VHH binders against Profilin-1 (pfn-1). Designs and how they scored, part 44

Target 1, 132 residues: Profilin-1 (pfn-1), of Caenorhabditis elegans (q9xw16)
Amino acid sequence: MSGWNAYIDTMTAAAPSIKRCAIVGAADGSVWARTEADNVFKASEEELKTFVALFNDVTQVPAKGADIEGVHYVVPRTEESLIFGKKENTGFFAVKTKSAVLIAVYEGPNEVAAQVRKAVESMQTYLNNAGY

## First folded at step 3 (VHH)

Design n13 (framework vhh_3k1k_2)
Fold by ESMFold2-Fast, scan of step 3:
Structure n13 (fold): chain B 132 residues (1-132), chain A 126 residues (1-126)
Amino acid sequence: as target 1 above (132 residues)
Amino acid sequence: QVQLVESGGALVQPGGSLRLSCAASGFTFSRYAMRWYRQAPGKEREWVAGISRSGGYTSYEDSVKGRFTISRDDARNTVYLQMNSLKPEDTAVYYCAAHSKVYLTGSYPQTDYDYWGQGTQVTVSS
C-alpha cells in the first residue's frame, strides 16, 4: 500500500527516536503501513490481532502486560484509547482511533518517551479528524 | 476564544490544605491533557502535576508526590489540584495549562502550543 506510508514517514520525522512503528486496523490488526528495511516492524499477524483486542478492555492490560514483536512489556497504566509499556531502555506507545491502532516502539530515556507520545497522539487526533 | 481561569489561591499555615480550580472555555476540554505549573519569585516556572485526557493517568513532580492530587471534571470543564501538608517552599503562583495535540500534516492547522491561565497565588507562611 502507498497512501498510509506517508503517515509512517510523518510520525518518524516528528519523533526520530521512534525505532519502528505501524498503523494497523483496529478490528483485526491488519497492517495498513509499517516501517521497513533496517527498521522493519516485525510483529506477526497473530500477535497484532491479539494486541488490538486489548483495546476492548484496557483496564485488564496492566495486570498482564503486552507483547509486541515477541517482546513482553510491562504496562504500568492505560488511558482511554492509549496503551503504553516499558522494558528497560525500550518502550512503546499504542493509540486507538475510530478505525486504526498506531503503534510506535522507541528506545531512550523518559525525555524521548515524551516526544514519541506527543507524535503518536498528534497523529491519533489527525486521523480521528479525518474519519479514521 | 480560549481561556483558562485559576482560582483558590490563598494564604495558609504550614501543614494546611488548599484546593485549586482551573476552569476552561473555548476548546473541547475532554480532548486535552491538563497540567499544573508553579513559579516562585526569582525561579523558573516548574511542572507540578499532570492528568491525561481520560483521567486514567496522573503524574507528579517528586517534591509533591503523596501531598498533591490532580483530578478533572469534564462535565464542568475543570481541573483541580488538591494540596495537602503544605510547606513554605510550596509558595508560588500556580498556573493551569492545556497541552494541545499537534497536527502533523494535511489541511488541519499545525498547533504546538500550550494554553496558560493567569495564575493564582498560594502563600504558605506561619
Scores: ipSAE 0.000, ipTM 0.130, lowest interface PAE 13.2, mean pLDDT 80

Design n14 (framework vhh_3k1k_2)
Fold by ESMFold2-Fast, scan of step 3:
Parts: C-alpha cells; sequence; structure tokens
Structure n14 (fold): chain B 132 residues (1-132), chain A 126 residues (1-126)
C-alpha cells in the first residue's frame, strides 16, 4: 500500500460527505492515490491532465466550468490555488500544492460543502508545509 | 498478460554509467506510472525511482537523487533508468514495475500490488 492512501483516509474520515477523492500530480494529473471499491474515483487520465492544467490560469475557469468523472460542473469563482464546482446535489473542491492536486467529490447541501472545503484546505496546508 | 523485460545490466567500474531499459507489453503503457526497484543479495527490494503518466513528474530515492534519471518513451512502450556516478553500493538486480491499484511515486513502497519484470543484474566493481 501507498503511503498517500493515509491522506485519502484522513480526508474521508474528516468529512464523511466526501464520496470520492484523489491525490494527483500537479504537473500531469497522474494518480498518486484515490478512493477505490464502492467509492472508486473514475476520472480518466486525459480528463485529469486537462483538469490540473486549469490551475495554470484559474481566472478563466468560471467562464467555462470544469469536468470531473465525465460530469460538467459550474465553477462560480476560483481562488489562486482552489477550484470548486457545483452541479445540483453534487460538488467538488480541488486544491493545488507545490507538487500535487487534491480533488474531493461530495454530495450534500452547502453546509456539507463547508466541511469538505475545510478538510481539503487543511490537507493542502499540511502537504505544502511538508514540501509537497 | 502483463510482461516487463529489463535489459542493460552489466559489470561497470565505480564512477561509470549504465542505461537500463524496460520493454512493456500486455497493457496500455501510456496510462500507467512506472517504477524502478533494486534488490541486493540478502536485502529486501527497495524503490529507486518513479515516473508519472506522460512523464511530467519524477521521484527518486535519496541515495540516487542527482545520479539517476528515470524517463519514458511511450511510442516504444519503454521506461529507462540512466545511472551515472555508479558506486559499489548500487550493485543489485534492478526491476521494472507497473504499479497496482494503490501507488505513490514519492513513497518507498514495495508490495504485492506492483507487477514486476525478471530483473537485470548491475555489478559495480573494480
Amino acid sequence: as target 1 above (132 residues)
Amino acid sequence: QVQLVESGGALVQPGGSLRLSCAASGFTFSRYAMRWYRQAPGKEREWVAGISRSGGYTSYEDSVKGRFTISRDDARNTVYLQMNSLKPEDTAVYYCAKPGTYFSLSQHYTGSFDIWGQGTQVTVSS
């Protein structure tokens, strides 16, 4: 087992509304770790490569949205290292660190989204401080 | 059937260089990260280097960082390990590996989820 799976487990435990998540390489979207089995994260390699490239200019993303697992999300706004989107009862948060992008897909209302965002941003801070 | 065939191992003097190759078949090579491991006699297999899909990210064991370079050629379904400034302690059988379901390029992971080749012997001796 990958040591990166411990971070997936930590995020999922911190926010049970995370249905699927992954840690991918910031340069190319290669999967370092992801949820599996009943919660398998299903994004293709090509989709992930396209997705991580959005962090090269996050200011353009709200105009066109983002695609994850074949689902098109409306992205209402972005921050320097954060992209998030919503589609009905489903949403995602993605944050970029020095070497990685963390992606968490959740289901639930805005109250649930706040918990997911906190979990993802806490992990982002931890990994940045660890040199990732 | 997944097959990984390593080549390029040889006897070389300290300070020398070798390039190892790993030819892959039986899976869609471009969709997988690839790794190199090594095993010295009487020791457990240790992770040496990793390369992401498309080659945009690489990672190395601290003892080889700056001396070894991992690269890939997706058109040839081949991963390479360029080894420079070789030391006697680099003597080992070198294995190419396809990661299983759970993987990390920056971890010193060795486990049953990786699929291995047969290995190629590198000996660094005067």
Scores: ipSAE 0.000, ipTM 0.113, lowest interface PAE 15.5, mean pLDDT 80

Design n15 (framework vhh_3k1k_2)
Fold by ESMFold2-Fast, scan of step 3:
Structure n15 (fold): chain B 132 residues (1-132), chain A 126 residues (1-126)
Amino acid sequence: as target 1 above (132 residues)
Amino acid sequence: QVQLVESGGALVQPGGSLRLSCAASGFTFSRYAMRWYRQAPGKEREWVAGISRSGGYTSYEDSVKGRFTISRDDARNTVYLQMNSLKPEDTAVYYCAAYKSHIVTGPYSQSSYDYWGQGTQVTVSS
């Protein structure tokens, strides 16, 4: 367990509907921390590099969607530092900080999405204030 | 008393190599993730590299990826930064830092669990 895994644990405790999540470098998508074992976040380095580059121009994302763990998500709209998507009973929220991108994959209906969004946005604020 | 002591900083020519060391004492080193940061004149400290508690995960700032390698030796309570293909842009004071997971010590606070060394100067010039 690393210090960055403590942030993973904090997010998953705040939103139990999060099934898998990761904190990755904003510049290159390198994994700093992720959920482990049965809940391992499985995105490849190449996929993550592609994903974090989406934050360079989020306005293009709704037209093409986003791929996470080999799953293609429909992205209905974006905000400046937020990409979110849905596919069947799964969804994700991803937020960018100064140096990191937080990605949380959850399962459940739209009613749980607000809790997941709050958890990742709270961590985004914390990390930005910490200089990340 | 927690202490981190960096060493290995020097003046080198562009394209040169250096190995930085950070010796830790006063805490259970194997329970901490370790990071290297640097600070150039007039800039805030920026993260350079990180290594997990187990050593199984490493991460790098984009500008150093492929040139720098972080490693740890828990038997010697030391973290290393191997720096290859050095560039003038790498000129900075390099710091090591220790971060403890909240699952070991309770609620994580960056202020509570971050320990910093005093730094070692790396200068890369022609």
Scores: ipSAE 0.000, ipTM 0.137, lowest interface PAE 15.0, mean pLDDT 80

Design n16 (framework vhh_8ghr_2)
Fold by ESMFold2-Fast, scan of step 3:
Structure n16 (fold): chain B 132 residues (1-132), chain A 125 residues (1-125)
Amino acid sequence: as target 1 above (132 residues)
Amino acid sequence: EVQLVESGGGLVQPGGSLRLSCAASGFTFSRTYYIGWVRRAPGKGEELVARIYPSSGYTSYADSVKGRFTISADISKNTAYLQMNSLRVEDTAVYYCARGYKTPWLSSHYGFDYWGQGTLVTVSS
């Protein structure tokens, strides 16, 4: 029943291949909203705090990879406000806004990944323009 | 009917302190909404100063006020507070309490759907 759930719904509607996603605080990884029920985004508070700290220096991430929901992803490269990774048929895109980090986990081939990235980046632009 | 009412503004000397209150009615503090304090100084744009999710206790602050301002909420009183310490002349502004809830497909560019009337804070000798 979070007002931020409307933003989760918007992202998942834009890219149906998103299996799980969350909006978390950029400073501390606190969960503002996440997918629920059969699609629950399950990450510990410790894991999310560690994950959002990766945005402090994204250049180090390809050497280490990233952990989301207990799964270790290979991160081939990063951009200033974007971390993405892949493990077989599963992947994620995470983008940082002024106050939040958006994380979307998806399943599917590279063409599906492009749609997920576009949905997440569109939301990033919207939230930045809204002051978040 | 949703309503937010601010109080606690006034004149204070540099280095002084003020506590602003935001009394909410027509909705219950929960994960559905965050409460923000937004200020507008004369001749300047809006700045989101602090934000709280009352049900979780999560807080965030603008860099300009980090370490000086503290936001809190009393769920039983349905009231949010902004404790302002070490006030500076540049903190002079009208401070608004606002409820945050918005979908990207609806109008409104800041993510807030209800605003209080504002309370003036003047920091001057």
Scores: ipSAE 0.000, ipTM 0.123, lowest interface PAE 13.1, mean pLDDT 80

Design n17 (from n16 with G100S Y101I K102Y T103Y P104G W105P L106K S107T S108L Y110S G111A F112M; framework vhh_8ghr_2)
Fold by ESMFold2-Fast, scan of step 3:
Structure n17 (fold): chain B 132 residues (1-132), chain A 125 residues (1-125)
Amino acid sequence: as target 1 above (132 residues)
Amino acid sequence: EVQLVESGGGLVQPGGSLRLSCAASGFTFSRTYYIGWVRRAPGKGEELVARIYPSSGYTSYADSVKGRFTISADISKNTAYLQMNSLRVEDTAVYYCARSIYYGPKTLHSAMDYWGQGTLVTVSS
């Protein structure tokens, strides 16, 4: 099955400012699907394992930030199932579902960030309702 | 008033080719929709043979048709196509064009919400 790739396409269609994104396993950071080719999401296996582990204790994340694709992001605050960060004109939103973590990296001003967050949260709701 | 209107079915000999068309109205391919081709053959039930996400160009195919069928979409014409090559007697079925908003890791997680009328494809000598 390659059905997870279609969810990537759904998110990027909903928020065109998403430059790269991935769906990874919440337990181990294994990649289920990601953007490819010129928009390849290029986080390493070790980085993703470290990143998904942040959801086990999100209260510590603002003090140390988060690394995605070798880029260190400032994380101003977290919510129980949401980590977001920014670095200059780039940012990310990551949400945890029952079995997955969705990560979307975007570029643009704060107006764009709101659209990206809505797209990611809509997919989070759908996947949770589907048992993922 | 979403509608999907199919055309291009017919009788063809084994090894032949057919091109099916699916003209969509009431929505645009620039939005977040999958367009799929589902066939229903005597004694086999329903099978999703191909699907496309028109705005990204993502496609996938059932193992039974890989290498023989090609799905495509023309966003400006709001029309999807199924090019069927190297047709086999086993491809005989009614072919339906269908729309879906979501697609999951298994075919059964796909939710088809609008269907065309169906077009008959008969592969016989």
Scores: ipSAE 0.000, ipTM 0.164, lowest interface PAE 11.6, mean pLDDT 81

Design n18 (from n16 with G100L Y101P K102Y T103K P104G W105S L106Y S107I S108T H109Q Y110S F112L; framework vhh_8ghr_2)
Fold by ESMFold2-Fast, scan of step 3:
Structure n18 (fold): chain B 132 residues (1-132), chain A 125 residues (1-125)
Amino acid sequence: as target 1 above (132 residues)
Amino acid sequence: EVQLVESGGGLVQPGGSLRLSCAASGFTFSRTYYIGWVRRAPGKGEELVARIYPSSGYTSYADSVKGRFTISADISKNTAYLQMNSLRVEDTAVYYCARLPYKGSYITQSGLDYWGQGTLVTVSS
């Protein structure tokens, strides 16, 4: 709930190129926390439910891409618990933990993408180790 | 119950030294948490001055304290330390021990991770 916002703050502080991010339930895409106000993460309930279901078989994702906040991203490849995509100067990294999916939308070239990926994967490791 | 208990604060003159201790209970120093020291002076924001990942021994420091402060952890005692040398008047603050969600940031007090009661460090002649 509200306590999960601290993890959002941590990710955005670690990678300033993150424009919007969210932590959602892996089972249903329910929002646990998200960026708000001028940086509000705008994905719909139905879109998030569809998105988290992609982790049931990530190998199918590169053929179709992924939709986040009504934007269609090209997904060049996936890893077992990682989906990432790019659309011009925007991109995202999404990682699955035991109970959650972390989604970070960023703006910038490939050089800043590495910082965003590191921030998201560090949080994934932390939450998995904490039992989430 | 998760608890962090700070000790070791006090009044010192500029150039002096103090060692702060943070005793943790309700969880073990393991592969799951960073432990950090965050300070807050009246009218100023929070500053993460040092953090450690106890399992690996990885440490990092704010530029304001680099070379003067040393963070360490004793896994067997479940205790973290902050050795503060060459103290300056501007180091005057309440120092909090915090369990951090990951490397690279500090957590607001409203978050799920824990802050201790704090220990006051006053550097004054």
Scores: ipSAE 0.000, ipTM 0.137, lowest interface PAE 13.7, mean pLDDT 80

Design n19 (from n16, 13 letters changed; framework vhh_8ghr_2)
Fold by ESMFold2-Fast, scan of step 3:
Structure n19 (fold): chain B 132 residues (1-132), chain A 125 residues (1-125)
Amino acid sequence: as target 1 above (132 residues)
Amino acid sequence: EVQLVESGGGLVQPGGSLRLSCAASGFTFSRTYYIGWVRRAPGKGEELVARIYPSSGYTSYADSVKGRFTISADISKNTAYLQMNSLRVEDTAVYYCAKYTWGSLKPHYSTFDYWGQGTLVTVSS
């Protein structure tokens, strides 16, 4: 048994195309865990604070897009607890749980995106069931 | 048949370095597997020291070795490495190379499917 980094490892194991990811607090964007070293997730505290606030009203997001790691993503649409975006061969999926937001940045085509979405949604379900 | 063969263990003085190698056969690193290094010291349980997902390059380390150990993989040689720097007496252990197949939501050393025979690392003066 380890801390929040075990969940990062589980998420990256579930979808190999995840390049970087993080688990952050839903209220403030505080980092609970993130990929490190060769795969360090580089979003600033200010950027994460802004990003998690998008979940307060996801219907506004397609009009303005989303910024992660200094990269502006086009968000074509949103779902109740899901924001996703794409830029060229890079994309992200972010989901909100009761107390956390999971963010996964990936590289690859649409087949890869589907795998990443499933991994992120599986972790969302797991954490919600665990009370997070 | 899946096989993992470790090499590179030996005796080294505190502050020294060693590089362990893990030669894999029966599967390829281009498929979706973790390769990890697990150690067992006298009087201690198993500790997952480092793991790598070879196709992405993602790595993870135990807090006890962060900044000192580096895991890497050479897909063309189907071989994983553990570069151990600034070795301490407490790093003395048998080091096992292990392969983890997806199927666990919370990866742990006990969920690794296949293990090598181990290589002894002794850090002593």
Scores: ipSAE 0.000, ipTM 0.148, lowest interface PAE 15.2, mean pLDDT 80

Design n2 (framework vhh_3k1k_2)
Fold by ESMFold2-Fast, scan of step 3:
Structure n2 (fold): chain B 132 residues (1-132), chain A 124 residues (1-124)
Amino acid sequence: as target 1 above (132 residues)
Amino acid sequence: QVQLVESGGALVQPGGSLRLSCAASGFTFSRYAMRWYRQAPGKEREWVAGISRSGGYTSYEDSVKGRFTISRDDARNTVYLQMNSLKPEDTAVYYCAKGYTLSPWSKTYHFDYWGQGTQVTVSS
């Protein structure tokens, strides 16, 4: 039984346009939970380690972009604990909590992006309040 | 033992079509998502297309959307890639891969593929 899997289920239920997502350790990118089977989140261990390190200085990210699942995303801007990007019909939102990073990859028109962002930020608030 | 055998690669002209097949054995095929990858000389291996266990969900790399179609035949343990409107930049060795369902405690996102691939060349 993994309690962390329940948070993956909660996020995907709140925003059905999320195609793949994961909860990973903020320090090392270690996976705590992720979508599986048909919606396997496919980032390598090396990619996740590199990705979570971006939160050490988010101001550098718009100049370089970000790579998730071998896809290079343009990152137009960042907030203190939020990195997001888009590549054509695909996008992502990633948020940092005290000890975790939540990554959600979605597919669809811009109209769904706000719903995905709200789902991810709601979970970020919940986990921070729970001490994670 | 997992085995994946790709076939159907050929030399074709730009604008041509080709269908690749991947025959799978050594696992319960109907329980796994299947994927296609390709690798051009001097480049990293890239994901091309994926299909869910049920066949109800498919996904594609942006450069092949609208041109390639992935499908599966569970009775034959085979996954297919139909390639239309081929371009010179599609030239690569194509590999099929068994999707890997990782436990929540796993730290590795590896795809298991045991085929030697099939060469697709688009030229002239």
Scores: ipSAE 0.000, ipTM 0.116, lowest interface PAE 15.1, mean pLDDT 80

Design n20 (from n16 with G100H Y101L K102T T103Y W105G L106K S108F H109Y Y110S G111A; framework vhh_8ghr_2)
Fold by ESMFold2-Fast, scan of step 3:
Structure n20 (fold): chain B 132 residues (1-132), chain A 125 residues (1-125)
Amino acid sequence: as target 1 above (132 residues)
Amino acid sequence: EVQLVESGGGLVQPGGSLRLSCAASGFTFSRTYYIGWVRRAPGKGEELVARIYPSSGYTSYADSVKGRFTISADISKNTAYLQMNSLRVEDTAVYYCARHLTYPGKSFYSAFDYWGQGTLVTVSS
């Protein structure tokens, strides 16, 4: 354990249905940490730069959806610091902190989604309180 | 009063095995804590070699020990174990049992709130 990888481990342990996740810079989409190997989070820097910019005006997102790892997700609604989407049996939750955006991709039904959302929002609160 | 008591360290030949135990008191294994094993060897920094999240059974390992070490927990006994197989000279270190917070802090040490006293494992021919 070193640096931001510990936060990735913490989220995946708290919600085992998270398949891939990342912590990226809110200003530029730069990757601070992500899942690796068989669970590698595959989004490009260009895609992440576009994705984090969605938080500048989340009200526009439901009309267009969002792209993560080259997959287009339907975004039914947004909250001020939360974007989430669904595609078949997969989905994601993304939350913005002061300096970061946390993205978690999961598989499973709506009951599983609630656990993933809770894990991501708990980490959001922790990072905001830590000054990130 | 939170206490972690380690046992099982000793001298072993390369290729041998040891099982370390960590008996916890003053708290119960729950969703708020991992139990981890951290080692420190001369010439190396601190390394988190294994941890377990008892409520889910989730485990993680350092690359240096994957396939050789196995961490487990007995919730009813409030005890965690580290089974060390195929030991190498480079596994020689003081091994600490530690309570690892679910949300790590800004530094390695701030991720742990309680530590055992350490047990020496020496692997030599």
Scores: ipSAE 0.000, ipTM 0.166, lowest interface PAE 12.1, mean pLDDT 82

Design n21 (from n16 with G100V Y101G K102S T103K P104Y W105L L106P S107Y H109T Y110H F112M; framework vhh_8ghr_2)
Fold by ESMFold2-Fast, scan of step 3:
Structure n21 (fold): chain B 132 residues (1-132), chain A 125 residues (1-125)
Amino acid sequence: as target 1 above (132 residues)
Amino acid sequence: EVQLVESGGGLVQPGGSLRLSCAASGFTFSRTYYIGWVRRAPGKGEELVARIYPSSGYTSYADSVKGRFTISADISKNTAYLQMNSLRVEDTAVYYCARVGSKYLPYSTHGMDYWGQGTLVTVSS
């Protein structure tokens, strides 16, 4: 609940197409901060624990996809610290830092996806540089 | 060379208004830098008063000034403004325009890499 909510606010301000997002612990999927109220990020801690474990070997993820908020996403490919997926006009980007995983769910076309990816990767860089 | 130049400070009576300007050079607002206004009262620490993300128009304010101050930016002129209304004696401070080196920082003065010279605002009767 602490200062991590300010990072959520920063990320959503940078990319308005982010509908919901969260910052969770990389080790256990525990929620450090998430969007609330009308934009509440609705993943359970059990789902998040499963999701962050995908970063143990991202090369296996495209074969099985990923589940966020009870929605199954097709993951076309991964990078070392990046998982992203699409389902219809909805998508997500998730990046791992030293201690955290940032997850952003968005709606919109490929142009919107590029903006969301940039916002998430910039936050990833900031948190890594801050020691998180 | 990155420069931020403030203007518009002065003496004003309680309840009055002032508009501060911050002219930036050496970078462009169309990039993703936050521009903020930070104040320091005599003998006190720094307070981030307001900031704007010029590319999106997103603004945020300290609780102490919310509803009274408005931050804005003119991208074409590379200039930011702080409209200060309903001024109070406790608003007396030197006001600095500052750039945030990372656009993804929490609301704080940390990460501000370039500062203007400051402009004095005195609110007294």
Scores: ipSAE 0.000, ipTM 0.143, lowest interface PAE 15.4, mean pLDDT 81

Design n22 (from n16 with G100T K102I T103K P104S W105P L106G S107W S108T H109S Y110Q G111A F112L; framework vhh_8ghr_2)
Fold by ESMFold2-Fast, scan of step 3:
Structure n22 (fold): chain B 132 residues (1-132), chain A 125 residues (1-125)
Amino acid sequence: as target 1 above (132 residues)
Amino acid sequence: EVQLVESGGGLVQPGGSLRLSCAASGFTFSRTYYIGWVRRAPGKGEELVARIYPSSGYTSYADSVKGRFTISADISKNTAYLQMNSLRVEDTAVYYCARTYIKSPGWTSQALDYWGQGTLVTVSS
């Protein structure tokens, strides 16, 4: 174990509607940890590099959307250090910390989305406070 | 007042079994905390052997004990257990029950909020 898998486990336990998630480097999109096997987070290295670069200016993202795991998501709006998107009954939340980007893909209605957002934002706060 | 109290250690023959218990007080087994077992043998560093996230039932194990040890938790009793089967001489160590909320970059002894006094497990003929 790389050590970072514990944070994947914590996020998925906190919000069971998370289907796949990953923690990646903010500078380069390198994967630190991700869900595997039946829940494998499938994004390519090139896609992740492109995705983390969106945090350089999140205000441009709603105009073009975002691609995760080869799926194009509509991004209705962004907040500082937060990008989220929707595609029918699926969605994602991605948050940036000092050194990392957390990405969680979920399935379910808006009530489920709120739980996933809370879990991801709690982890973002924790990692920022820990210096990551 | 947070406390973790271990019990169940002792002397056992190679191939034998022991069940360790960890009684927690001053907090509840909730979505916030992992509970785990960390061991330290003479001349070795600390090793996380097993952990559980009690609210979900998620468990993980060190490769050295996978298939032989089983961690479990009883939320209503606020107690965690380590069932140790097929014990080997190299399992001889002091076993500590430990608590952590998430701590970057992972699960290490430095990431633990609290741990108990430890219970000695000796595996010898």
Scores: ipSAE 0.000, ipTM 0.161, lowest interface PAE 12.5, mean pLDDT 80

Design n23 (from n16 with R99K Y101F K102Y T103H P104S W105T S107P S108K H109Y Y110Q G111S; framework vhh_8ghr_2)
Fold by ESMFold2-Fast, scan of step 3:
Structure n23 (fold): chain B 132 residues (1-132), chain A 125 residues (1-125)
Amino acid sequence: as target 1 above (132 residues)
Amino acid sequence: EVQLVESGGGLVQPGGSLRLSCAASGFTFSRTYYIGWVRRAPGKGEELVARIYPSSGYTSYADSVKGRFTISADISKNTAYLQMNSLRVEDTAVYYCAKGFYHSTLPKYQSFDYWGQGTLVTVSS
């Protein structure tokens, strides 16, 4: 229906290579919305608390990588309010807004990464402008 | 005008159950950061007992009520609920429904911009 799940639907429609995604609270990693059923985003509460804390200093992340859904990703570099990682044919983009962190996990070759990034950054802009 | 109206409080014996309702108007749950239930007992401070992010269904509970209380929200009815089971004398308090917002430095309890009037729950033999 509507609600925060509408934003999940918008991102996946814009980038069909997104396999799983979630919108979580920036302060505590609490899940506001996520993909469900066969595409359920499986990160634990503790993992998400750890993950959102990475945005306190993104410059430290490339040295350690990042864990999402129990998978360790290599983070080659970060940008302001953006963390992205790769693991073989999978990857993720995560962006921070004022009150949320959007996480999109995708599968496919590097050619699809740009599409996923654009979808996530467009939603980041929208949510920031909406006060989130 | 934004308004939250609580109902369902009352007197119950230890081990009993109550269901509190919070009817909201002037805003929509689908755009709300979270809805929380905060209680205040006579002579005690405020405690955030439960919160729900209505659009996702994610819930969080204080350790004192985990396993006994269940928070839920009906987005179509713009109403939140707190199902309270296995009630204890220590649960006696005025229960407030509150609309939450994000703030990086404020405690969760202080990150509410609208509050209901409160509903009294008394657990006594």
Scores: ipSAE 0.000, ipTM 0.119, lowest interface PAE 17.8, mean pLDDT 81

Design n24 (from n16 with G100P Y101S K102L T103Y P104K W105T L106G S107Y S108I H109S Y110H; framework vhh_8ghr_2)
Fold by ESMFold2-Fast, scan of step 3:
Structure n24 (fold): chain B 132 residues (1-132), chain A 125 residues (1-125)
Amino acid sequence: as target 1 above (132 residues)
Amino acid sequence: EVQLVESGGGLVQPGGSLRLSCAASGFTFSRTYYIGWVRRAPGKGEELVARIYPSSGYTSYADSVKGRFTISADISKNTAYLQMNSLRVEDTAVYYCARPSLYKTGYISHGFDYWGQGTLVTVSS
């Protein structure tokens, strides 16, 4: 139903190490688009609602961590519109725009994390400029 | 002014090959999220057959063309290509080179706002 799949493709193309990603509503965590099939982003509606609420006060997140797809991630620090974490061989970057939260889950060494962050932040800038 | 100019279409027998070119002006591929090839045949909808993200080199293809078509881009020449092998009668269509306009869409699957004139590919016996 959603033209937002073009944004998912764009992020995945920019950073092939992204295993799963999604664009969700900032107000309610509703899924606008996500990776599908063998790479389906598995987070529940309730988990996503809880996750996007973390952006209401990112300073609390390092003490508690964050849950994505049933996996608890250690969040070492946050920035105003950025939450990121790591758990064993996986990591994520999540950024908030005016209306959306972009979440990208990746696997791989630290050098791929930089590429994933760049892709997610580039999309954040684009969506903010588009009024989202 | 942003322009995309397609070339390379023509008449070819089933099993043959063609290479399409897309010359871009008014923007650079290094600042483009991706370049895609979209085709449209009379009575059929639009199909995004291939895309390439120039900065990463990542490519993706529609299931209908996987293994037969190859998309590539030459950043220095600001030109994208679609190598079409093992052509089938159902590949007959007008092929358009396009880039996404994400500023205008979240609800239109292909979100393209810059289309060239298109180049006609006819595959017949």
Scores: ipSAE 0.005, ipTM 0.180, lowest interface PAE 11.5, mean pLDDT 80

